# Miniprotein binders against p40896, part 4

Target 1, 331 residues: p40896
Amino acid sequence: MLMPKSVALLRIRYTLEAALARGFTTVRDCGGAEGFLKAEIRQGSLNGPRLITCGHAISQTGGHGDLRSGALPASAFDSCSCHFGQVGVVADGVPECYKAAREEFRRGADFIKIMGGGGVASPTDKISNKQFCDDEIKALVDVANSYHTYVTAHAYTAEAIQNCIKLGVKGIEHGNLLDERTAELMAELGCYLTPTLVTYKVMGSDQFSAFLGPENSRKNTEVLYKGIDAMKIAQKKKVKICFGSDLLGPLYGYQTQEFRIRGKVQTTQEILLSATVTPAEMNGLGDKLGQIKPGFIADLLMMKSNPLDDITILDEPESNILFVMKEGRIY

## First folded at step 3 (miniprotein)

Design v11
Fold by ESMFold2-Fast, scan of step 3:
Structure v11 (fold): chain B 331 residues (1-331), chain A 84 residues (1-84)
Amino acid sequence: as target 1 above (331 residues)
Amino acid sequence: SPEEFLKELAQLIRDALEKLGKVRITVYVLVDGKIVRFEVTVEDGKVTIEVRVDGKEVTIEVDSPEDALREAIRTLAELLKEMS
């Protein structure tokens, strides 16, 4: 999560190459990836997945994207960096929200990420804390709409999700505490849900518990417990579901374990669609990515066995992938 | 280009055949929300491609991996057109 910039930089190449080798030809980054990384991958200077980025996640003061401790002065914004650079930017009030969103697009963002509710890893917030007022969310959505793209929100609770989507937010990240009514509304509005079940499992493990502390560990357990149930509700109500892991820094290596977890809730066909067609549609690339069709970009995996028979073969890429092709090139 | 892509894939099939003498490769692809199965079998000097989609199945047999793959893609386009 938080690490010296020198350590983060040293690991960028290996993390991106490894993600591609695990079968991910396109990745959406929901906080911290800078435009230069997209350019280097596009130009072939760096091997890795095609990146779709939001730049900084936009947070209110004291919200989920504000990683400053309560002991730091208000001027202390510069100590927060992750594998892909700085995770968040703080904006309060309608004018600052307009400026923050426009700045992310100026820096090459493809969409806007906001913190619509509390989270597990933030120093100063709780899962139940409301984030942003309605006018601030409307401002962020207005900017995204003017750039012909979308806002996606970090949100766990039914209340936070409903508030965001009623104000024009298109995507919800996590959604572990959604209810049946909220799922119905999401389906009616054509919203996308990206569950990230593996992050709670991995972040709650003994290896990484030091990053959370006791209070955040309790938050993590609650969202993990309800996440699978939320997935079942979303499937029942036909919410559009994307594949995600929300893994940061040293946890990236576990991203394929999400396939195994999804297999408890979704059919293999549903999981494959959530990792290909549905996220391509969400990102305006449904005519270029996610399918093998004339005019589409040549991204594909060749497998030793049929993932329709056993989705968990995708969790063991070194044993099961014969090759990964991205833009017609074998990796 | 699509043509360069097909050439690269055909070369991989040839390389596998040269090393193994007999090979079966299965590829699953999503087309218009449907899962399409291609199975490439090389046995006794002949290349066979089976295309299965939505309960329909077609088999193509040729002597060249490149020609077989091109014909399989053409056949898939025809099958999808019939189902629309």
Scores: ipSAE 0.000, ipTM 0.210, lowest interface PAE 18.4, mean pLDDT 75

Design v12
Fold by ESMFold2-Fast, scan of step 3:
Structure v12 (fold): chain B 331 residues (1-331), chain A 84 residues (1-84)
Amino acid sequence: as target 1 above (331 residues)
Amino acid sequence: SPEEFLKELAQLIRDALEKLGKVRITVYVLVNGELVRFEVTVEDGKVTIEVYVDGKEVTIEVDSPEDALREAIRTLAELLKEMS
């Protein structure tokens, strides 16, 4: 599913207000949100969560973000959490990678998103396909480092993950085929993993499975099967884990189901940390966000009951959230 | 199912129409590995939806977003039968 940028802009207010109402006071957009949206939210012209953006996801020719290949990077399977429009741009070779990353920062990006491996949503783009050469990844990392931020990569396989993190990539999106050795390396290097299990659950449900073809259904089953095991491995090896959904457009409302899914493999404390403290640290905001503490920004939820006792209450926000506060203002 | 997805899209269209008075949306959907394109235009109380898949094009006009989405689901189902 691809939402054109003009359509995303048309619906941005609704999407952002709804995300805030579901309890998200900050969201990281992994492709499609323009930098100007942050200014509009900050100025109060638009109500919504605080935005951390990458602009466009950067892909090689024929990679997961290349729309000409038939892949749809904005779809529920290959998009990152909080996409607001067309998500990908294509860059090949070191000079184009430098230019593409610099262009995203010129447009207000806070970090860089790359496609480090194949995805689920396209028959032409295999999960096991390695994407970008080492020099291209190094170029993208070099630019991010010069802006004092990071690169995060879409990657499923141990091979793709290892290749990215050895070259300085800080974050991995998805990681469903992670193994113990790769998780050990991620922990050693201080990398962050953002699993997006709800995407595979939603797309595998009766409501949406008809949108998949035989090859995409096979890919979906492969990543879904390994996703829970990958989470257990990451927890065991003490990988830093963030919260994400990889849902786009009309499916964005299902993002809170990720809390319920995480409850199968993480403690409630671990889940709450993955949605608060850990992503704040990843994005250089660990001294400002993620904790109720003197000197921190006043972002908080008031709940009818304690999510530490039952994490699934966060998957029923309309019934369980009394109010959402962002920067001291109640919504 | 396609019906559940299109009902969610219908709500989005209703919200946008209520706030803006007009809507023009292009939606791409991957179905059975094939790219299906919907172009939806809502203005002056008319809904026009154009469906493009595998070189085929179908245009429908209806008086409400709900009717357009119901017809789009029906058209998509017919096209999927032809492709399976």
Scores: ipSAE 0.000, ipTM 0.085, lowest interface PAE 25.3, mean pLDDT 74

Design v13
Fold by ESMFold2-Fast, scan of step 3:
Order: C-alpha cells, then sequence, then structure tokens
Structure v13 (fold): chain B 331 residues (1-331), chain A 84 residues (1-84)
C-alpha cells in the first residue's frame, strides 16, 4: 500500500522547519496550506512558524487560479495529490462565490484570497485582465466580513487594484503596476500592499526561466521592471506595506533574498516594520505580535550583527542568527 | 511574559559567557514607530549597557562580574518599562 500523503507531509514538515530556522516565526500562506497544519504547529507536534492560511485561492473560470485551462493535461484527474498540489478553486457567479468562501472557512481559513487580475503563471489569462465582476467580489468580501476577517487579492494593474479595494478588499498581493492615484486610494482606504519582488527575480533566472512559456516570460519581465517603481510610489503615498515572497514549494528557500531586494528601495527600518508590526496589524494581531513589549508573545530573533546597519544579514540566516525564539521557546 | 523573556535572555547571556568569555546582546524595542537599541556587552568582567534613542547615547558601566549580568538585565527591564 502506497502512502503518498505521508511523504508529502514529511516534505512540508521540512519546509516549515527550514522557514522557522531562517527567522520566520509567523507565515501567511496565500494558497495551498491546509488548516490541519496550523493545529499541529499550535499543539507542538510540528515545529514551524505560526500559520495564517486562506486555504484555496478563489478564481473565476479562465482566471489566474484556473490551472486546468489550456495545455495542462491530467491535472483535473489528480484527486490523490490535489490537497498538496492544488492552490486554487474555481467559482463563477454570486452563489458559487458565497459557497467557495464559506467552504474555505469551514476548512479552517483565517482569511480569503482571490484572484483579482491576471498573472505570470496561469495558462490562459493576461496580466491586464480584470477578474471577477463587482457582485462576485462583493459576495467574497461579505463572507469574509461575516467572519470578522478580510479578503486579499492577487492584482498587478491599477485598474484591478482599484476595482478590488473599492469593493472592500483589504489587501493587495504584488501590485507591481500600481500608479500614484491607486496608491493614494489604497492609503485613504487603509489597504495593505504585499510586494513579492523575489519571485520575479528567481523565476527570471536561468535555472527557472525555461519553465515559463514566451507569453509568461514577457509577463514576468513586465512585473519585475515595474515592481521597484511601484514600491517607491507606495512608500511615497504612505501605503501600509507587508513583507512577502510568493514562493512555492522548493523555491521557499529563496525567501530571504527579498530582504536584499527591498534594501535597494526601502530603509532597513521600513523593511523590518513591513516584516513585523504591519503584517501583525493586518491580521488582527497588532496587540500581541510584532513588537518586544510587556504582554506580547515572545517571538524574536537574536542576531550576531545589527540588521538596522545592514539588512542583507537577514539573507544569510545560518551565519547571522544566534537563535530564533517562538512563544518563548528557543529553536 | 516579559519576565519569561528576560529569564531566557539571561540564560543566553550566561551560555555565551561560559562558551566565549565575552558576550554582546543587542535588543531592539519599537517605541512610537522608532526602533530603540539596547546593547549589553560583557567583557573582561565589565558590563556596558548602551541605549540609543533619536541619535542620543546613554552608557552605564558595572565592574562586578557576578553582579554585572543581574544589573544589566534589571536595567534593561526598567528601560523597557519606561519606554513602553
Amino acid sequence: as target 1 above (331 residues)
Amino acid sequence: SPEEFLKELAQLIRDALEKLGKVRITVYVLVNGEFVRFEVTVEDGKVTIEVRVDGKEVTIEVDSPEDALREAIRTLAELLKEMS
């Protein structure tokens, strides 16, 4: 009898332990992490960061999360590995959107992730495509609000971002093509931006670029070149910025390179706040995580050198971290 | 708790002193959107506690090896309370 789930769980265990060792005491997963992993980490049967999860990212038919489209044969018939390989679910129309969001909360999601625009990795969408109609987004936001949490959206363009945030979406993932007006609106509405610059750098490298088709390589180049400008605009307009990598599976090991990339466009203080205080506030944890204060949970890094003097030491955790503390326990 | 945090920090300082003969621990505390740096250095039986806020530095020195660690942790705890 073959037990493929047990092998997948061992690989996930390694990935989570490695993320904690690299200095991440809390991680927000924007697609694919199952609710049972959070329970095992909380109970101490798994060593890893505290997990904040959305379950499956919700996509329209033919949208960024619809990987069954185009020339990807057999993925629709892979029922045995779907829980560890499938990051998205498809929902069309208001009733399906209500059902999809409620199903993710039933499975233990802490927030809802939607695909608000096109992306690099999906087989049939274009980066400029606005996704979901207004009523569908309102339905998803309504469900999240009823659970006293939020919707975050994958979106690159000013049009897609504005459409989402005007309808109550709280977070934007990526945002590489935002403009000054969109950043002003994000700041006015108290929205959060999570740039993920390292994913475009890694996917554009010789090692991985061969797996992107010509259209996806073009998309990748567009978002990479505009990402730095977008961050400068967001900072100028005082948008709340979180830290993220958007790296999947074996690419998780490159996540610390985001500190180095951010160091070219943000101050070290801005980067540290984006990785601690700001994401804690976004997730309703600002009164217990992200600061060294009486009454807060004891999550901290002890460093051999000062990251305020040189943020790139966080991209070399094995050499520079003395220990990682999570909930008062040293790892 | 803050007291459990300080006990863990004290243990780290003791372990580092035992293994290295000297220790330098830097703690960053966020106060009103600014990081405040507390540095505790123990070397050659002297403890130096350095606080940096808005470009200003305050230095406190203690010469007793046995009392130095206890005083450093106590001073850090009081500074954290005053700045919270």
Scores: ipSAE 0.000, ipTM 0.225, lowest interface PAE 16.6, mean pLDDT 75

Design v14
Fold by ESMFold2-Fast, scan of step 3:
Structure v14 (fold): chain B 331 residues (1-331), chain A 84 residues (1-84)
Amino acid sequence: as target 1 above (331 residues)
Amino acid sequence: SPEEFLKELAQLIRDALEKLGKVRITVVVFVNGEVVRFEVTVEDGKVTIEVRVDGKEVTIEVDSPEDALREAIRTLAELLKEMS
């Protein structure tokens, strides 16, 4: 145990309260958030955003979610385990994939997250590697469909993205090496893309590069360089785009910088829709969240200035947000 | 509830006015993908409320800070109620 459980819980509480204060009334967690946190937030025992969770990210042996060779000890309340990315579970073959997905739903998951390709923070995989065989991905998709939800995949390359979406995967996380043909296919299939450009910008800075080893720093530079171009391609081909940051541990405070980065390639309206309407639609909540209409949940921000005129005001929430309302309560 | 929301909103606006002296408060909402913008500006005892829906705008301008605050809250509350 690196940290006592009571101290870990206090740090998780701070992280959740801070995210709400930065303007996030709903957060989709793509690996590591425990199901009990959703219940405690719903009951009012913890202040924080409404959580949509996948539980553990599901990975093949030696894939991006297989952190065994470098992972810190994990505990139920230990936020420090997030230093090396998402906490995963390993499943190989159709039967293990069935069991892994069903276990996450039993534990309260709202959707399934898989590792469809390599990444920056895992110790042994390559960005170029396609992960899982086709039958494994289809098995995970079939289980998610039986629960009336979806699978989303970590994937960077055109090969990994195409493989996943052809097999029924609904969402792609990152997508920094997306090409035009792949974006066309994503649009045809109605897939969602969640770019996470801020994580590469922050992790590549001198202050935070120590989080990455030399090989991971090389990977990080590659995906950062291509990320802006991928966003332009996705916009051109009319891919459905959601808002995300993929920030870990002490980097959570930089999540709002993603608004500023997106402003280089998207209109302010497109960015705001990607943070409200589009992710609500993706998660089956389009009739309850993301708009102010009769019957919708009363989540809103009161701002000192108009983000439609200048999106970067959302990157300074302490100066520009007057209040955050979640379910009719002011925080 | 709407009444509790209005009371807390009123107090928040009063606190902001007292602390800041000058304040521009913008409420931005989306309805059917359409943008609805409310802008409340308080400066030198003058309160201006601008409501922008589609291409239409309505401006309410009041001279007294106390009455302006009540009128701004009432107008914003009625508009939010009609949109919710």
Scores: ipSAE 0.000, ipTM 0.266, lowest interface PAE 14.0, mean pLDDT 75

Design v15
Fold by ESMFold2-Fast, scan of step 3:
Structure v15 (fold): chain B 331 residues (1-331), chain A 88 residues (1-88)
Amino acid sequence: as target 1 above (331 residues)
Amino acid sequence: SPEEFLKELAQLIRDALEKLGKVRITVKVYVLVNGEIVTVRFEVTVEDGKVTIEVRVDGKEVTIEVDSPEDALREAIRTLAELLKEMS
């Protein structure tokens, strides 16, 4: 019998190797990936995508990143506990927000992820709940700016998105309930949107509906049905759009299905740009990644057929990828 | 895997050489350069154990010779990088 920690490390290795094999040479992790993994990949002791990490997502008490049930005491996951492998940490008030953000950078984070609104997977919040006060968000943005990087926020509603971006948040994860005015503001401020449509499609299927329970299934249904419309609004208003999946644990293998879903709203060229040039620019790597150009890192996919003719071939990597090159090495 | 792919490609090349005396493989690649899609063509020709790679981008053409089919794809990618350097 294997110990849980050794099993977890083996699963992480498999997940990273599989992501690279599916064609992802760089992955931005929005909560849960350890800084240690970046060093192992760089040294070649682990084969996987280049990692851009935030460490823990920062949440208020009772917010989307607070994974404690209402029945658990406040001491569970408190500031005195050794981190229990949770994807989120809890911070309330300006001083705790400064401390939490600085702690993530101390542990090797490349950016800060916050919970700006409610979500599907958290046990106690509602999707409509505003999270953090303005001063807390300003504190988190101030720390990120001092490290010459950004804050990105989990947010679904127009209200939550507008609140975050007006306070200096650069990225929005999901954004399934944005409206035209919010999209216009995002474009004016040069913000990035990362839609994650595949997660709602997969989790809303009959096979996985029991996983969420009734309250979270209601939240999932709300964001799923509006996700495609939100994507159309964002395209119309010329919001900068990145590629993402937001898949949880065992669902990570469905990651490439996002290409198929995007094909209903975006051209193949727009989808390819959202998975290459645009996220590189967001992460300060626009002069190193996302293009085949002098001075750029040699990350390349060789395909058996043309994704410009049919984007869904990227949803079938085993059949369609001839090889993946990362930093000049073929995998 | 890349090693499996190269083995299968090398075997296909060897089988075709025995039957036809020569093999020509054309690979068409779509590459993002300065936000625009550029079409690149690689032609790999194998005759009498000699591998010739011809890379064509926006009217520019480079021909290189290698000794093995397994190296052909790596050399083609290196050549592409040099041609794209000239285009930027």
Scores: ipSAE 0.000, ipTM 0.283, lowest interface PAE 14.1, mean pLDDT 75

Design v16
Fold by ESMFold2-Fast, scan of step 3:
Structure v16 (fold): chain B 331 residues (1-331), chain A 88 residues (1-88)
Amino acid sequence: as target 1 above (331 residues)
Amino acid sequence: SPEEFLKELAQLIRDALEKLGKVRITVKVYVLPDGEIVTVRFEVTVEDGKVTIEVRVDGKEVTIEVDSPEDALREAIRTLAELLKEMS
């Protein structure tokens, strides 16, 4: 007898508590987490990681964040706004982009997330589709800069990545089709890459192939393999790499398998830095988080064994984490 | 080393306890195939140089009294392991 909103809030609570129990003391949400959750966690009403949020991901009409079916008329929506769940909002043209970004900051966003290219699972777009025009991206970047923060973009292809970063986008999510020239440019511009390899591994597995259909299963497997190669290129060119999973709902429990996948291309030290120091620096917290050092916030894991010797122990947090400390409190 | 790490952690806990008077540990543990979550709660209190730990799991309570933060942490972890074993 719970209303859908109450059920959604309970599921979010569960997800946040479980993420903390898996060893994540800070989480960056790239679409869907409400700003009020940050206050509840700070007050202790919710046990969970410190949240860094973007609010809604901003998409063009027909882009990766536009979840409307192709059968719905544009006239069903307000001229100045679209209502699409919690994950995305639609904005077209420079004025709408300014308004959308400012609205997310008004709602408590810490950064802006945009859809710079197509996706694997979206209904109307393709991975190779470039999204937004240059002036739209510049508008979104201008707003983020005025708030002393950044724009990060969902993008897979070298073309989409280059377009975004040349216009001032600081972060790239996924980047599975990154090439050597693009990685050189990312390093030169000080950009951050957050690979999300585990989502493609899980979605490409035999367990999910019957549900998704053979074409989507093959697509996810191809994107995983290309993503591993992209990470090798990014490491070679010294791109700043952060840790991420891009997992949703019931699949969120698989997020720690990303450590094992990263072990194929990164050293254990590089992986740990990508999950601590590097994302703290990206989010302006490099002087407060990611290190055990005087003056830093007391976020810490106690492990049964040394992850520097075997990174895969982080794939089994329930067996290997003795406790999690966040802000000097043990959880 | 693990021993040096425990000493550094105990110092961070000592600083937090001095400021707050207590620290609370909450752990989520899965005990059933359906993913049922059991919430474990530790409460550590320091008064007059004496450290008291109260561990709560599924209505069961165990109180431990020790003389140092390092020992408190070690005994809390041991007690949690024993209580979880009884549930399995």
Scores: ipSAE 0.000, ipTM 0.139, lowest interface PAE 18.9, mean pLDDT 72

Design v17
Fold by ESMFold2-Fast, scan of step 3:
Structure v17 (fold): chain B 331 residues (1-331), chain A 88 residues (1-88)
Amino acid sequence: as target 1 above (331 residues)
Amino acid sequence: SPEEFLKELAQLIRDALEKLGKVRITVYVLVNGEIVRFEVTVEDGKVTIEVRVEVDGKTVEVTIEVDSPEDALREAIRTLAELLKEMS
C-alpha cells in the first residue's frame, strides 16, 4: 500500500532531523519531499537541513517512476529516490511534460527530476531502456530554463546519459554504466554527476537481496560492479561530481557510508568539495554556501579530528562531530 | 555578515571550551582551486594558528603563535578573519 501523505510527511521530518545531526546542513531531495517543507524549516517549525526539492520525479508510462503495476509498501525501494513517500508522477507527450514540470514549480520545486533510463527497483523497465523521447526531454528542459534552474535525470547507461545531456539536462543521478566518451561529453557540457554507490552496496547485502527478488538483485549486482569503474572514469575526465546516497526509508541512516566508499576512489579533498562547493555551484548558491568565508551563510561542522586526514570519520558522526551549525544556530 | 559569522563562531568555540577545556577549530578555504587549511588551537590562554597550503602535492606550512594574557579567543578570531581576508 502506498503511504498516505500525512504519514510520509512525519517520516520525512524524522529523516531530515537525523540528517542534520549526521552533519548535513543542506539536502537536495530527488523525489518525495514537498516544497512547503522548505518554509517550515526556514521558519524553525521543523528542525532539519535547508531543503532543495524537485517534488515528484517525472516518469513516462511504464518507466522507472511508474509504480502502478502494484501498490508498494512505504518500505519498498526505488533506487532513484532520496526519500520515501510519493516519489513519481507520470507524463507522456510534450503537453503533459510541460504541465507536469509547471505543476512541480507551482508546488515550490527548485529543480526538475526526470527518469531518463531504467533502474533496479522499478517493476516494468530494464536498466538498458532509454526513457522519454527527445521532444519530451526538451519540453522539461525548456520549463526548467524558464524558471532559471535545471533538469537532473536518473540514468545508468552511456546511451541514456548522452541522450539526456545533449538535450540540455544538467545533472545525472547514478551514472553507474558511464564510459569514457560519455564522461568527456559531460565535462565538455559542464554537467554534474551524483554517484550513489552506497545504495547498491546496502541493497546487495544478504539482508536485502530477498527484498529485491532475483531479477532486481541481478540488476543491482550489475550496477554495483560497474559503479566504481564509472566513478574512476568520471574523476579522470574531470566531470563535476556531487555527493548523494539515494537511500529510502530505514536505509537513510546508511547515507554517511558513501564517504567511506568514495574514499577508495577519490581524495579526501575531492570528496569534501563534492559535498560542499560543487553542489552549491550546481544549485546557484556558490556565492552563499559551501565555504567558510565572510559573506557566506554560517553553516559549519566542528569535528574532533580532521576529515582531510581521514574521510571515514564522517561515517562516524556521533563519535566525531562536536557541533553542527546551520545559519549561525547550533543544533 | 562577517562580524555576525565571527560572533557565532566565537560562541561555538566558547561552548566547546566550557565542555572540553580546550578547543581546536579547522577552517577550509578554497583558493584558486586549492584547499587551504587553517587550524586554530586555544588552550590555557595560548593561541596557535596553523596555515597549511597544499599545491600540486607540495605542502607549505606557516605557524603563527600569539600570547594574549586577556582575550586570547578574540585575538584568535581576529587573526583568522584577517588571514581569510588575505587568502580570498
Scores: ipSAE 0.000, ipTM 0.171, lowest interface PAE 20.0, mean pLDDT 73

Design v18
Fold by ESMFold2-Fast, scan of step 3:
Structure v18 (fold): chain B 331 residues (1-331), chain A 84 residues (1-84)
Amino acid sequence: as target 1 above (331 residues)
Amino acid sequence: SPEEFLKMLAQLIRDALEELGKVRITVYVLVNGEIVRFEVTVEDGKVTIEVRVDGKEVTIEVDSPEDALREAIRTLAELLKEMS
């Protein structure tokens, strides 16, 4: 994103403290969070959720993560969550892809994020644009496999999703144009889908729609409704679904609205599992996180009322959370 | 740990009673994919404790807050052990 790094770092402290206060004890960052933040949170120098990071999202030249064209301040709301500095790095060809992925792991990444297709808010990067060739994706997957982790891809269309998962990509971010055949393939291959519907809802509100302009506002609304349909398809085909928001900067405060949106498609139990057990399993932490049982890390929320009766109480954390516990400590 | 959690829960119940005169605290715990609901209601000097797990429900009603806290702690500890 086009923000001075020092300003972004000042804001990240507030963002991380607020995320923890909203009930998130672990957060997966899909672009831009640096490894030092994980260390500072672990040491107690910063209060915040446990971070699972990818470093920079890896993009081809002219792809969704390539922000070098001197355009508007990059508020591509449909790209990876980013809290400071550069969200993406550019890599073209197999050797550069190997180098880029290895560099992210050297810097402490837990997984690799790639741009497998286009986005909503780009003038040069259409939603339908397939990004990276097959050999480039294979290279990125090969590196992730060598580190015993995964690649997740930004992708909207059935074509982009199928291409990525057939090449070994395990996660899909967004997936708003998912069809039944693609969902069946995702379930067959054990892939994870992280829908990010709240981003489109927030950007479509009167407060923010003027920022997008008429064309992008139209695309935003279309992608929101299609994303709701995609969730229904994914749920029906039993795709593994994780919880996410794809929000950045000042919009991060709206992340809990995703619980409300999910309530239109998933049961309360399904939503709670998508925010706990399923993402823990995706990240190789299913034996340590996401459940309260002996041997697990002591992360829990104490609520004033029952999220099983009404999931939307998680969208009002200040009113409904009595405390957040992370690693046995109350926040 | 379960013991540390129970100590904290007991203190929260005591603090809330002192400030509000009535309390309803609900805790949700996920164990082996099952959701355990633990609810303590204290109102007008009467204490009710409900524990629900996998469709099963246990309700405990006692005359004193001290007895209720002991029974609630014991019941939750036993459930957590059984589900481990």
Scores: ipSAE 0.000, ipTM 0.233, lowest interface PAE 15.4, mean pLDDT 75

Design v19
Fold by ESMFold2-Fast, scan of step 3:
Structure v19 (fold): chain B 331 residues (1-331), chain A 84 residues (1-84)
Amino acid sequence: as target 1 above (331 residues)
Amino acid sequence: SPEEFLKLLAQFIRDALEKLGKVRITVYVLVNGEIVRFEVTVEDGKVTIEVRVDGKEVTIEVDSPEDALREAIRTLAELLKEMS
């Protein structure tokens, strides 16, 4: 089903305004955000968080980002976000990978997103399959390096994560099946992990279990708890951890529940760093964003009470946020 | 710039005081790998600046009814510079 562009733009506007109202002054979109949205927000014609975008997620034929295969609804794809109405492009072989990455940068991408492994809700053999050959990943990394930025990969398994980071991939999205050896290597290489636990919690709820079906619902719950264990491993090995939700369209409203979930594994200080300083550093903005400090951009959240005493107040923004400032302007 | 940021922060404090009768601003700063919490409370012309770092807490009170906001902002900026 095709949505008229005008209706899609109105929904995007509401989604972006709502995210800002929930306290997010900057967001990184890992697939689906249009490059023109950054310009509209920057110009002030659209209210929303500052956007850091990759354009399309790049996938091999038959990989996790190839929506031409599989029986998943057009509005959902395991853990992949469809916020802005586009999800992925397919590229096979080194020349197509060069072309695909360069095309995303031509369209205004700030970084490159790839599908480095299968989805966790898929059958076991798909989950364990490495995606892309080594030369393809190297090609994508080389292009990103030439633009002085990075590649981040969707990857769940230790094998897929290790394969990506050994080839120069800087970030891993999800990482729910991470093991201690892989976490140690990530820390050694200075890689970033962005867990997205709230997506599995929301999709595994009674309200949405029928959408996944019984088998996928069970796998989704298993993936949530394995993801919590993966975060414990990553914390122990001092992996750099960022904050993410990976929520699909209408589920975006649940994004703040990630703070509560993180509280099971991380201290409040660690959670706040993962949502501010660490992602800013990952995106080359550590000297401009993530801190209230002379010379930094004036992004500020005023709270009714102290989130370091109780991180879950960020899970209730309507009751606990007095105002949000972005670039010196109150919203 | 730092001066422009502090001017905007002072304006927010003034606006919040007018609307709410009191204001509390909490600033989180990363210093040498530690999160330092600066809590500035302005109430009844009194300014309290509370700094928490590494399990230690320092409280600074300024009783200056006419320029409490200016003194709070100046002290916070000075502390941030010393800790950067």
Scores: ipSAE 0.000, ipTM 0.223, lowest interface PAE 15.8, mean pLDDT 75

